VHH binders against Profilin-1 (pfn-1). Designs and how they scored, part 28

Target 1, 132 residues: Profilin-1 (pfn-1), of Caenorhabditis elegans (q9xw16)
Amino acid sequence: MSGWNAYIDTMTAAAPSIKRCAIVGAADGSVWARTEADNVFKASEEELKTFVALFNDVTQVPAKGADIEGVHYVVPRTEESLIFGKKENTGFFAVKTKSAVLIAVYEGPNEVAAQVRKAVESMQTYLNNAGY

## First folded at step 1 (VHH)

Design p29 (framework vhh_7pa5_2)
Fold by OpenDDE, second read of step 2:
Structure p29 (fold): chain B 132 residues (1-132), chain A 126 residues (1-126)
Amino acid sequence: as target 1 above (132 residues)
Amino acid sequence: QVQLVESGGGMVQPGGSLRLSCAASGFTFSNYGMSWVRRAPGKGPEWVSTISYSGGDTSYADSVKGRFTISRDNAKNTLYLQMNSLKPEDTALYYCAKTDYGPPPAPPLSSEMDVWGQGTQVTVSS
């Protein structure tokens, strides 16, 4: 198990509504770590390459949405280093660090979204401070 | 049951000050961002301010920057809005709203504010 898997575990532990998550390279969408086994994160690297490129101009993302694991999400709005989406009782949060994109896919009512964001942003802050 | 109750509104003269409060219950207050939104008669809702769950991040509409301050006391489950240098154009019904996604750089969408209070009236007039 790589060191990055520990960060996956940290995020999933911080927000129980997170079903799957991944840490990928911001430049190319390469997978550094992902949830596996019963909660395998299924996005392909090709899809992730497209996804991480959304951060090049986040202002355009709400108009077109975002795809993760073959699922299309509505993106209500974006921030410079944050893309989030919704689909029924599911959603995702994606945050960009210096070198990585953290993606968390969650299931649950709207109330869980804040905890998911908190989890990924906490990791974002930690990794940024660590130089990643 | 999730509930928000605003208070502190009233009538003041231009240049006056008011401090609004919003008492939250029925949810873990400290886990959620909170916002103030106002609605003037005949106008649509206008976002005023948002504060992150921890209070470490705040944002304001341009119309209130430098005059209004949003804050929160998580131990008291209370949101505040300090309004200074009030203008007639600030006259509105002020709502607090539970905000799912924390403070945005721009006004949050209404869908991001899933719970609203009944509002407190603020009237600024000579």
Scores: ipSAE 0.012, ipTM 0.263, lowest interface PAE 9.0, mean pLDDT 90
Fold by ESMFold2-Fast, scan of step 1:
Structure p29 (fold): chain B 132 residues (1-132), chain A 126 residues (1-126)
Amino acid sequence: as target 1 above (132 residues)
Amino acid sequence: QVQLVESGGGMVQPGGSLRLSCAASGFTFSNYGMSWVRRAPGKGPEWVSTISYSGGDTSYADSVKGRFTISRDNAKNTLYLQMNSLKPEDTALYYCAKTDYGPPPAPPLSSEMDVWGQGTQVTVSS
């Protein structure tokens, strides 16, 4: 198992509404760690490579949306290092650090989305401070 | 729920000793490596020491080598840091973290996240 599994555990403990999440390399979308078993994060390597490239110019993302696990999400807006999307009762938050992209997929109403965003942004801050 | 709770900090004069403890719950402690990480005000986390899941391997930052000893008691789910010959520059909040290695090497987790506790303060001054 990878050493990054501890970060997956930390994010899911901080926001139990996270259904699936992953930590991937910012340069190539390579998976460092992800949820497994009943909560397996299903994105392909090619999809992740395409997804992390969106952070090269986040201003283009609202016009196109984003694909995660074969699901197309509407992206209403972006911030410098944050892409988030919504499709019905599911959504995601993705943040970029120096070396990584953290992706969390959740299910539930808008109230739980705020908790997921806080968990992901807290981890982003921690990893940036650690040099990642 | 995964939780780490640090204790044992305090104030000590240069050359003194302290023993820190970290009580772990919510995961199988004996399956994971553990680390100590410290933060001085205005700085990011600085790795201090790591111990393997079995206790068979340990490593230390050069700044603490020969002065600090990391150990664990898997039966009690507790991690320890014995700190000897303390110096003013050891003054910091000390956090324990569940650790492992992967591609790339994972940085140690610390109590910067609320779920992992608040750390234990060590102050070295006369």
Scores: ipSAE 0.019, ipTM 0.347, lowest interface PAE 5.8, mean pLDDT 81

Design p3 (framework vhh_7pa5_2)
Fold by ESMFold2-Fast, scan of step 1:
Structure p3 (fold): chain B 132 residues (1-132), chain A 126 residues (1-126)
Amino acid sequence: as target 1 above (132 residues)
Amino acid sequence: QVQLVESGGGMVQPGGSLRLSCAASGFTFSSYAMSWVRRAPGKGPEWVSTISGSGGSTSYADSVKGRFTISRDNAKNTLYLQMNSLKPEDTALYYCARDLSPPLPPPGYSYGMDVWGQGTQVTVSS
């Protein structure tokens, strides 16, 4: 896990509006790394297992939304390996790689959302190219 | 205050060699991966090579692998690119960039660059 914390640090440096994030296993939702202390990512093991299973058929997700850290998000649409949602002034972007799911929770307006999406998608590309 | 300054470009014939340097200032150089990126006339930027902060890991674009060597001297805050067996296709403006790639693991690709130099021109022609 400690090695993967560098990836968390990279994403938060690229998009400082990320409030909490995690890298989890795509197969089981096991946590590889997450933000800690004042920015602790609070999702339970059970919630993460349920969340990563959403990537088995992302087209079903807009109908039911998604739960992260006990918060229910409206998911307006999905893309092949991307689920994103919004609730008031908070939102998230989650992307799937070969072996991982990256989840970033942010707070702020639409300009902030665009920066967070770019950071998460850049890391998705980086990990896929590295075989993860 | 953060600054990158490239040097060492020039004109060379096919098969020749050049060594590019990049002097860094205003940040803790050894804490960041560094990359070389080039822009050929009329084309977009192409990533060339990345080296980790410690220098322990390097990666290269397929087009330059085996011909170019990236290195760094953290005591001098300097990044290098040794370019051998140069081809006309290597003609470009070469930039050094501070790379936000995680230290390790996994290596292999640039995550993204945030600070760029002004570039140094490399021209390979007969």
Scores: ipSAE 0.015, ipTM 0.287, lowest interface PAE 6.1, mean pLDDT 86
Fold by OpenDDE, second read of step 2:
Structure p3 (fold): chain B 132 residues (1-132), chain A 126 residues (1-126)
Amino acid sequence: as target 1 above (132 residues)
Amino acid sequence: QVQLVESGGGMVQPGGSLRLSCAASGFTFSSYAMSWVRRAPGKGPEWVSTISGSGGSTSYADSVKGRFTISRDNAKNTLYLQMNSLKPEDTALYYCARDLSPPLPPPGYSYGMDVWGQGTQVTVSS
């Protein structure tokens, strides 16, 4: 277990609706840490490579949507370092740091989304300030 | 088992001093940066201070600079916080934590701290 797993645990603890999480390299989508066991994050490296590349031009993402773990999500809108998607009672938040992308997949009604966003953005801020 | 146990808290008058200790076990103490964090009633956690594994680098929150000193004895697996010139606003539960983040994390964040003690209460009151 790498030190990055502690950050996974922190995010999942901050938002109970998060089912799976991953921290991946922003450049290549390499997995630095992910939820394991019963909540294993299953996105392939190829998929993640494609996903992190979305941050190169987030303005195009709403038109295309985003795929995570073989699931296609509708992306209502994006921000410079934020991509979020929805599918039925599930969704994801992805934020980009200097060197990483944090991905949180959640399940629940729309009301839980705010807490999930806060969790990943807080981690984003911390990692950015820490130089990651 | 990884464990941190704080001690040394108590009640003091403004201007008084306390020295907190944190006993570490279950891991290679000198390999990790250590931090003090405090939580006042009704407030979120506040980062207080961090010290590198070797003890060669330290950092402090602006609110405690010049008054608090963090130190460690790696031979004893113990972290310390010397608190001088205590103020009522220093009243809080003080935690020691193992820090996995870069040597000195930014102020106000604790996401890199993966192990926490139970805390020791510090009360500053006249």
Scores: ipSAE 0.017, ipTM 0.307, lowest interface PAE 6.4, mean pLDDT 90

Design p30 (framework vhh_7pa5_2)
Fold by OpenDDE, second read of step 2:
Structure p30 (fold): chain B 132 residues (1-132), chain A 126 residues (1-126)
Amino acid sequence: as target 1 above (132 residues)
Amino acid sequence: QVQLVESGGGMVQPGGSLRLSCAASGFTFSNYGMSWVRRAPGKGPEWVSTISYSGGDTSYADSVKGRFTISRDNAKNTLYLQMNSLKPEDTALYYCAADSGYPPPIPPTESGYDYWGQGTQVTVSS
């Protein structure tokens, strides 16, 4: 098991509504760690490459939406290092660190979204401080 | 009966200003974080600004930072949005929304907030 798996566990523990999670390279979408077993993060590296490239110009993302694991999400808005989407009772939060993109796919009512965001942003802060 | 009633919208030229108000009734206004959310035709909802229950914390979308100011008067059960330096891209229906679970949910969907107004139209055009 990679050391990055510990960070996956940390995020999923911090927000129970997170169903799947991944840490990928910001440059190329390479998978560093992901949820496995019953909650396998299923996005391909090709898809992830496209996804991480969205952070090059987040201003365009709301008009287009974002795709993760073959699912299209509406993206209401973006921030410089944050992309989030919604589809029915599911959604995702993606944050960019210096070298990585953290992706959390969650399921539940909208009320859980804040907790999911907090989980990924906390990890974002931690990794940034660690130089990643 | 819970009500959020927005007002103050209208048509202005680019660079102009508007001040929106949201009058709340039927619930304990001071217990709720309040937000402005806007929807342009053909686009999804966009979060604009949020203010904490006490007014001590405010946040803004990057698109409106430095131009918009959110405020509230809990004694009057009213939420405000001062909009300066308006741009055509600010054209939208502006909603007032209440959330007891501050900070507000993201994304800003209807089910993410406890209460919503009917909206007030803001049109920025030369």
Scores: ipSAE 0.000, ipTM 0.230, lowest interface PAE 12.4, mean pLDDT 90
Fold by ESMFold2-Fast, scan of step 1:
Parts: sequence; C-alpha cells; structure tokens
Structure p30 (fold): chain B 132 residues (1-132), chain A 126 residues (1-126)
Amino acid sequence: as target 1 above (132 residues)
Amino acid sequence: QVQLVESGGGMVQPGGSLRLSCAASGFTFSNYGMSWVRRAPGKGPEWVSTISYSGGDTSYADSVKGRFTISRDNAKNTLYLQMNSLKPEDTALYYCAADSGYPPPIPPTESGYDYWGQGTQVTVSS
C-alpha cells in the first residue's frame, strides 16, 4: 500500500532472520509500512503509541521491559536511540530516527541478532541522512 | 481519472527563483502525503521534499535544505515548491507524487508512489 515497503524489503533482504518488521511515526506510532500476509506485524495502534513514547526516556525501559505484538520482552539495556529486547530465541531491535521508529522482530540464535542489529542501524543512518 | 499536473518550470540563471505547482484531481488530496522528485539528464530519480497530509510536517534532501520550501493548499488540491538560490545542479524534470503512506520512500521508485505527475522541466544555466 505504501511506498515505504521498499525499506521493509531492504531490511529483510539484508537480514533474512527478520520475521516481522515495521516503520512507524516517532511522534504517534502511526504505521508507515509493515510486513504483511504470513509475516504480518501485529502490534495494535495503542501498543505502538505506547512503544514509541519509550524513546522519550529510554533509561526507564530496562527496569520495565517492553511490549511488542502482545509479547513482553526483557530489555537488558538501551542506548540513546536504540531499544532491544529478548524473549527466549525471539528478539527485537527498535531504532529511532528524526521522524520514524524502525522495529524488527527476529527469530534465531545470538549470531542472528548481530546481523539484524546491523541491518536496522544501517537503515537508521540512511534515513537520518535523508532527513527522516 | 486521477491526475497530477505540474506547472511553473522554466529556464533561469543561477541564483534565480521558480515556484512549481502541482494540481491534483480524482482522489482525496488531503489523505495523501505529497512529494517532489526530480530526474536530471542521464541520472536516476532523486527525492527532493515531502509534506504530510495536513502540511504540519515537512522534510528535505540535504542538497536543497535552506533553499527550497514545500507547501500545500488542501482547499485548492494544490502542492507547491518554492525554489530559491537555484544552482545548475538543480536542472531536472520535476515530478509531484502522492503516497497514502507518508512519508514516501527514499530513494524513490515509480512503484513506490500511488500517483505520479508528468513532470515540469527546470533548467538552470547561464
């Protein structure tokens, strides 16, 4: 539906272990693009609004964890524009740009997580340089 | 049925100004994010600027920041691009494009937008 699907495709091609992902507005959590069909990103509008607000004070997140698609993730630590979580062999990386939050949910061993993080951070850099 | 019609292009000298307009019809203009995308001779498309549904949020390519201003008038179904301090490198065919998923992708692809105009030529030369 949206032209932002090209960025979803770029991230999933760079890290095939990404199972679901989305690009949402940093201010309100509105969905710009997300994976669909068999890989549909299922987060509710309310959940995304709550999630993007976590970037207003990332220091509180490790104590409380984060919820994505109704799943509660343990967040071991945060960086200024990065929140990541783990739940058994499933995890996520979320990065904030000037205008967007990119969320990638992956499945696999720890080596896979490093590739997913690199893909998401590369897209974050690209979008920031493009003014987003 | 759906149409985006650009106008306002032309020839100017470096340092000059032009104001581009894009008249939209056949869809609910206020439900779409709008962008300006340009294509220089022999090059691929380059995203220039984007504006949200309400006009409250704008973004620009680094190459045009501080020189170009995007705006819209939803009552008139019209998108604008005010281009100041024009440079020879701004020479290109300028397209307006509409996308229901704001903001549209960068780099732009023709399939990345719901609707495209036919383009208006801007030539900056001495």
Scores: ipSAE 0.006, ipTM 0.205, lowest interface PAE 10.7, mean pLDDT 84

Design p31 (framework vhh_7pa5_2)
Fold by ESMFold2-Fast, scan of step 1:
Structure p31 (fold): chain B 132 residues (1-132), chain A 126 residues (1-126)
Amino acid sequence: as target 1 above (132 residues)
Amino acid sequence: QVQLVESGGGMVQPGGSLRLSCAASGFTFSNYGMSWVRRAPGKGPEWVSTISYSGGDTSYADSVKGRFTISRDNAKNTLYLQMNSLKPEDTALYYCAKDYSEGWDLFSETSPFDYWGQGTQVTVSS
């Protein structure tokens, strides 16, 4: 366990539709904190290394999609520090800070996506202001 | 319910131009940002362009920057994409999409509440 688990708890409290989430290193995809037990975030180290590398050129992501926890997501578009995707009734938001990438996987219709995005972007702002 | 209807696609030769339109209904069009997204045969969806709710901010994918122009007419609830200097790699189904106030639309072809329509086909061939 790390002190970073407190930020995971804060995000999930702000958006209960988040099923699993993680905070990983932007350079290498190393896990700093993730949901555990019944809500374990299952992405492998190799998958996370591949995923965080997508932030090196987000403009290529919509053509290829993104893989998280062995699930392939359609990525309709990206912003400079934001990748998000959808598959059926599941989706994710991932944001990059100076040194971290936050990934939140949620379940629900598009109407809950805004709440999840807000929670993830609020944490992104907080971490950037804290020097991460 | 939210309805987005794309039109204006067709066949054109390289170097040609087309103007796509998207007629929106079922929501307050002027309160939301809008985007164009395309899907080429055998590829995943590619974001093309976004415009803010007021039309004051626009952004483009590097592949189309300088050739495509996004615009909107809030009085007519209509989104446009002017496509100039078309290339064979622009061949795709083009979709328009509605944004959330605090997030961007996530599409699903199977959703009864889809925020994108059937798309409009653009084919660029010699």
Scores: ipSAE 0.000, ipTM 0.138, lowest interface PAE 14.8, mean pLDDT 79

Design p32 (framework vhh_7pa5_2)
Fold by ESMFold2-Fast, scan of step 1:
Structure p32 (fold): chain B 132 residues (1-132), chain A 126 residues (1-126)
Amino acid sequence: as target 1 above (132 residues)
Amino acid sequence: QVQLVESGGGMVQPGGSLRLSCAASGFTFSNYGMSWVRRAPGKGPEWVSTISYSGGDTSYADSVKGRFTISRDNAKNTLYLQMNSLKPEDTALYYCARDEYSLGWFDTSESGMDVWGQGTQVTVSS
């Protein structure tokens, strides 16, 4: 592939309401690709390492919430490979693949959230099928 | 059987206040997040506010921020919505909903809100 930025571009094209997103290593939270310039994803290395570790036991996450870009999100529910959060009219969806975690931050109503989730889950399926 | 019963609606003039209550029974209320959702005549449902099982986390729709306050009393199995500075556009049937593990509604996660009350009518007019 032409680097990991192509996957970022695909997700943002599929759901333009994604404000910022990143693809990070599932084991360590290392950044493989992120939105840049006016849409830069600003999470620190320490924050991402902490965040990806949440996938080791997603059942504990709703009780504590999750932090992304210095913002504390309330996590309503988790699924085996999905963590999503809400902070008023903003939110995120994060999905784990074999080797990566995709994180998308969005702003908008529930219809927008549904489209963002679909885009992120579609990419999760693609990457899992590609061996990532 | 799980049941939610809303009350406290009524008619009020613009700028007035109302407090809605939701009495829960048939489940351990303190184990669930709770939400308020409203439906205006001829419109689809609009999520209004959510509160976590402990009451420590709350979320609000932009249209009601600064005017509405969600709260709960786990000892009384009751959810509240304090509505201040009411506007004609707040006119709607207001529902409470049980929201296991969900803080706010998503089109893709509506199953997290699995029990709804029958609603209480709020009418704001002069």
Scores: ipSAE 0.000, ipTM 0.131, lowest interface PAE 13.2, mean pLDDT 81

Design p33 (framework vhh_7pa5_2)
Fold by ESMFold2-Fast, scan of step 1:
Structure p33 (fold): chain B 132 residues (1-132), chain A 126 residues (1-126)
Amino acid sequence: as target 1 above (132 residues)
Amino acid sequence: QVQLVESGGGMVQPGGSLRLSCAASGFTFSNYGMSWVRRAPGKGPEWVSTISYSGGDTSYADSVKGRFTISRDNAKNTLYLQMNSLKPEDTALYYCAKEGDYWSLEFTDSPSFDIWGQGTQVTVSS
């Protein structure tokens, strides 16, 4: 799915603080595209299946947090199609479209958290408009 | 009007302890995650700790992990930070912050905070 990798490149160019990211199927967590090599997104198929299922009832997520790449993140609250979390100096934003879930992990002192969110939400809007 | 009022700061010797409190009003406290952020003299804000809306999950900066404990009492609309084994490097003005309505959990820059209080001063010196 090299075509989907172009969207990964677009998000990381828009927000350079994204360290790793992926586009996965909303129904099963199957990987459509992800960062590779030195920036490989390491979540297993089982972890991703569990993660995308969180969007079925986002109201329960803040009580238990979320796991990505074997790292547990505190989730302070959720929105209908948005889960975000924090762990020490790392964080993530995940958004759901009709057919996909976009996950972006960033590292650092949160200086560009708003920029990372904007990049992920812009891609969410684009994919929804494209029917995904 | 949303308000956050920090208290409990003071002067302590290295190795001492303090407990900070943040009284929240003007919003439904139990619906929002809360954070502690500090600003040392001449530096920008540094995120310290976060707690989920229910209190079921917490996270800490590496610099304070194992020494600080964040907690909340939703019935009293109050956030707490228990600070143990204080170091001179912990000297700062401490703020509590409500996560933004549309922003990420922790704010890194003071101007980026949605809602935060006036702070309480912690000074660690001999």
Scores: ipSAE 0.000, ipTM 0.228, lowest interface PAE 11.5, mean pLDDT 81

Design p34 (framework vhh_7pa5_2)
Fold by ESMFold2-Fast, scan of step 1:
Structure p34 (fold): chain B 132 residues (1-132), chain A 126 residues (1-126)
Amino acid sequence: as target 1 above (132 residues)
Amino acid sequence: QVQLVESGGGMVQPGGSLRLSCAASGFTFSNYGMSWVRRAPGKGPEWVSTISYSGGDTSYADSVKGRFTISRDNAKNTLYLQMNSLKPEDTALYYCAADTYEGFWSLDESPTYDYWGQGTQVTVSS
């Protein structure tokens, strides 16, 4: 969908510390939009299919962690619609809406993480209110 | 209410070792990932290490990797940080933090903090 790229642009403008991000289908992990060029989000469709399936039972994720772009992240805990993780100075936030999963990978300290989380949460709220 | 009490800090020479402890209460400790976060004088908070709720997975900041080891004892509601080969740049106030909505705590320079411990001071003299 051509319109979905505008939401990627909005998130990265709100939190410049987002290194790579994507909006994917909640049912199958299909990519609707992602960062491109030097910031290309590199997860395969197969990896994303596996990742979005984690939202079917988030309570099992902290025991196993999560893989994004071939990187294994420690996931300390989850919420019903939120998975987040950390690996050294890199982290991610992933939120589920009715039809989509938003994934943002960032680099930086906890202050940067908080900014990225707020940007992703704001977009989640917007999309849910729009019926996505 | 969540309460975290850090201990084990002190003054040590470069190359020395310290073991920090964090006693947790007010929440089901075994259901939460835990982190160590430090704040050096004049700097913002820096994430140091995280351990999953079961203890099965850990991660470390590049600056401490290979020198620090995070561990936990869920039966005792206690988090640990073993610090080896300490450097002057490790001098900081060390906080333990339960994983919150952000995935870990974000500390700022505000005079009051909700749901965090007072920290334990580590000073490595050159």
Scores: ipSAE 0.000, ipTM 0.272, lowest interface PAE 11.2, mean pLDDT 81

Design p35 (framework vhh_7pa5_2)
Fold by ESMFold2-Fast, scan of step 1:
Structure p35 (fold): chain B 132 residues (1-132), chain A 126 residues (1-126)
Amino acid sequence: as target 1 above (132 residues)
Amino acid sequence: QVQLVESGGGMVQPGGSLRLSCAASGFTFSNYGMSWVRRAPGKGPEWVSTISYSGGDTSYADSVKGRFTISRDNAKNTLYLQMNSLKPEDTALYYCAKHGYSTLWRSPQTSGFDYWGQGTQVTVSS
């Protein structure tokens, strides 16, 4: 029944620079799937609940930044269903669908960021079309 | 350069067992889902089994359910297929395949894999 781990696999295949990622419920931040073992996505239940609530008003996020896995990221700007952040050579992209939030943490220079964003946005489109 | 090297094939009698291995290099193995695909003489490729990047999810073709087990060791960059209760119909060249971006969402079968190995021959002889 799961199958959500297959979408994690798809995103990491599309952008190998993704170090850790997760698919969580948009309403509550509950984890549907995440990277595990050496690539374990480490965000707490409480942190994810706080994070998904940021999508209620993304315009406020650049003033405050965002916390993922206990790391505070500077959010330079947001788009309607996209929050992304930077901290040194590390960053994340998070997108909201109808019922999910996709979060991908990557490491590397800005050259890899475009591939990560494309992978996350492609999955966002697919899930929205699938009713999620 | 992506490389997938299958091994462990051979000749076996019906009811026998074999364990296939696939050694992967040239990419971050732990970031990709992997599949086993087979091709019988004179036929097109048939998807056999899939495993997620973490090993947490597996799926099997109806023809092999209950007989085959897919597994992986991410520390060793190796994919495995344990084949039990082999039948003459399992005779085929077996390939490991690296998943591609868009095909896992709809069809993890042959049309969407980024790369296939050279294959290892399994012959189940009555």
Scores: ipSAE 0.000, ipTM 0.117, lowest interface PAE 14.3, mean pLDDT 80

Design p36 (framework vhh_7pa5_2)
Fold by ESMFold2-Fast, scan of step 1:
Structure p36 (fold): chain B 132 residues (1-132), chain A 126 residues (1-126)
Amino acid sequence: as target 1 above (132 residues)
Amino acid sequence: QVQLVESGGGMVQPGGSLRLSCAASGFTFSNYGMSWVRRAPGKGPEWVSTISYSGGDTSYADSVKGRFTISRDNAKNTLYLQMNSLKPEDTALYYCARSGYKLTWHSPGQTDMDVWGQGTQVTVSS
């Protein structure tokens, strides 16, 4: 049984436009929880390990982009603990906490992206305050 | 557009069982946590149970733990509450509600509810 699944559920309820999401370890990309069944988050362990390492120096990311679920996203810019990418009407937001990285993949226009970002950042704040 | 419709209530004797259903429409059911809430005669509303959007986590009020089971079928947009070993104290109007699963480290389960059904009456008496 996983208490971490409850956080996935809270995040997707707060922003219904999130299609898939996961909470992974910041040090190694190990999956703590992810969406399953009809909306399976399908990134490999190798891909996640590579992805979380991007937070070691986010300034390098816009030059290379980022890969999630085998999809290459253009990363227009980064912030200290935030990487986001876009591909037409799809995209992702990923935020780093003390010990975790939250990744949310969504589909929709700019209004949707803003709501997804807000949900992800709210959860980031909550987890940081809880010591994660 | 957004609608929840409960069914399955009725009259049973103590020790009996009932299965409640809640049919959801007008929203992406699989993206939301769902809850059951009841209102007993002469009392305010009481949260009964919550299930996460995936069904991976459930929580129950102490008064129903071990007797009630919440479940969902996302393919059918339906929420269920299996009620076993019913007691007169379970007599109430039962509502399903769309909710976010509000978790704290030590008190998981209560949610902020934004869509409610009309309710289905459960009466437990000899």
Scores: ipSAE 0.000, ipTM 0.110, lowest interface PAE 15.9, mean pLDDT 80

Design p37 (framework vhh_7pa5_2)
Fold by ESMFold2-Fast, scan of step 1:
Structure p37 (fold): chain B 132 residues (1-132), chain A 126 residues (1-126)
Amino acid sequence: as target 1 above (132 residues)
Amino acid sequence: QVQLVESGGGMVQPGGSLRLSCAASGFTFSNYGMSWVRRAPGKGPEWVSTISYSGGDTSYADSVKGRFTISRDNAKNTLYLQMNSLKPEDTALYYCAKTYGSRLFHTPSQSGFDIWGQGTQVTVSS
């Protein structure tokens, strides 16, 4: 195990259309791992604190949308531990585990979005089973 | 809100010693690994040392092994770096960072750090 970056690599391998992703703490939005270099996930610590707090009441999110990396996304609906958004040809999926939030930003059409969602939900299940 | 406040830096001659402190607030300090990271003028950040959440496990960059000692006091929410036998090459801004990852392992720089303090300057010159 090479720390949390191995999970980033696993998600990206499962869905190559993920452009940037991160694993952050559910309590405070602190970054545990993220894509780097040409694919650096650019969200600020303040933005991530605001973002993870959305999981405290996901029913409020569709009315307000969500901001990731300074980009405002329309959130059409939420599920208990899932927030997803769209802006033109880009989108994101974010899922909450016991102690983490996984965020994946992708680019592409609806079939690409389905693959990204599946990768993120698979990792959510894995981390929950691992106690995170 | 999470706050990390570094202190203890200063100017010393080669062979001297300094002890850095990092006061943590806004999170459960005893639940997280902690690291020291430094940035020398004109260079990128260099990982220096990591300590596990309990203090039972430590790791060090090759450049500081045998000279620096990382420790923590969970009752006081404070991280320390004892620096002995200082060299001009140790001149840098020193930052403490919350280390993110599994509490089952102390992870080096690859698992990610949040650097939230202003750092403390260490200058080693004669």
Scores: ipSAE 0.000, ipTM 0.110, lowest interface PAE 13.9, mean pLDDT 81

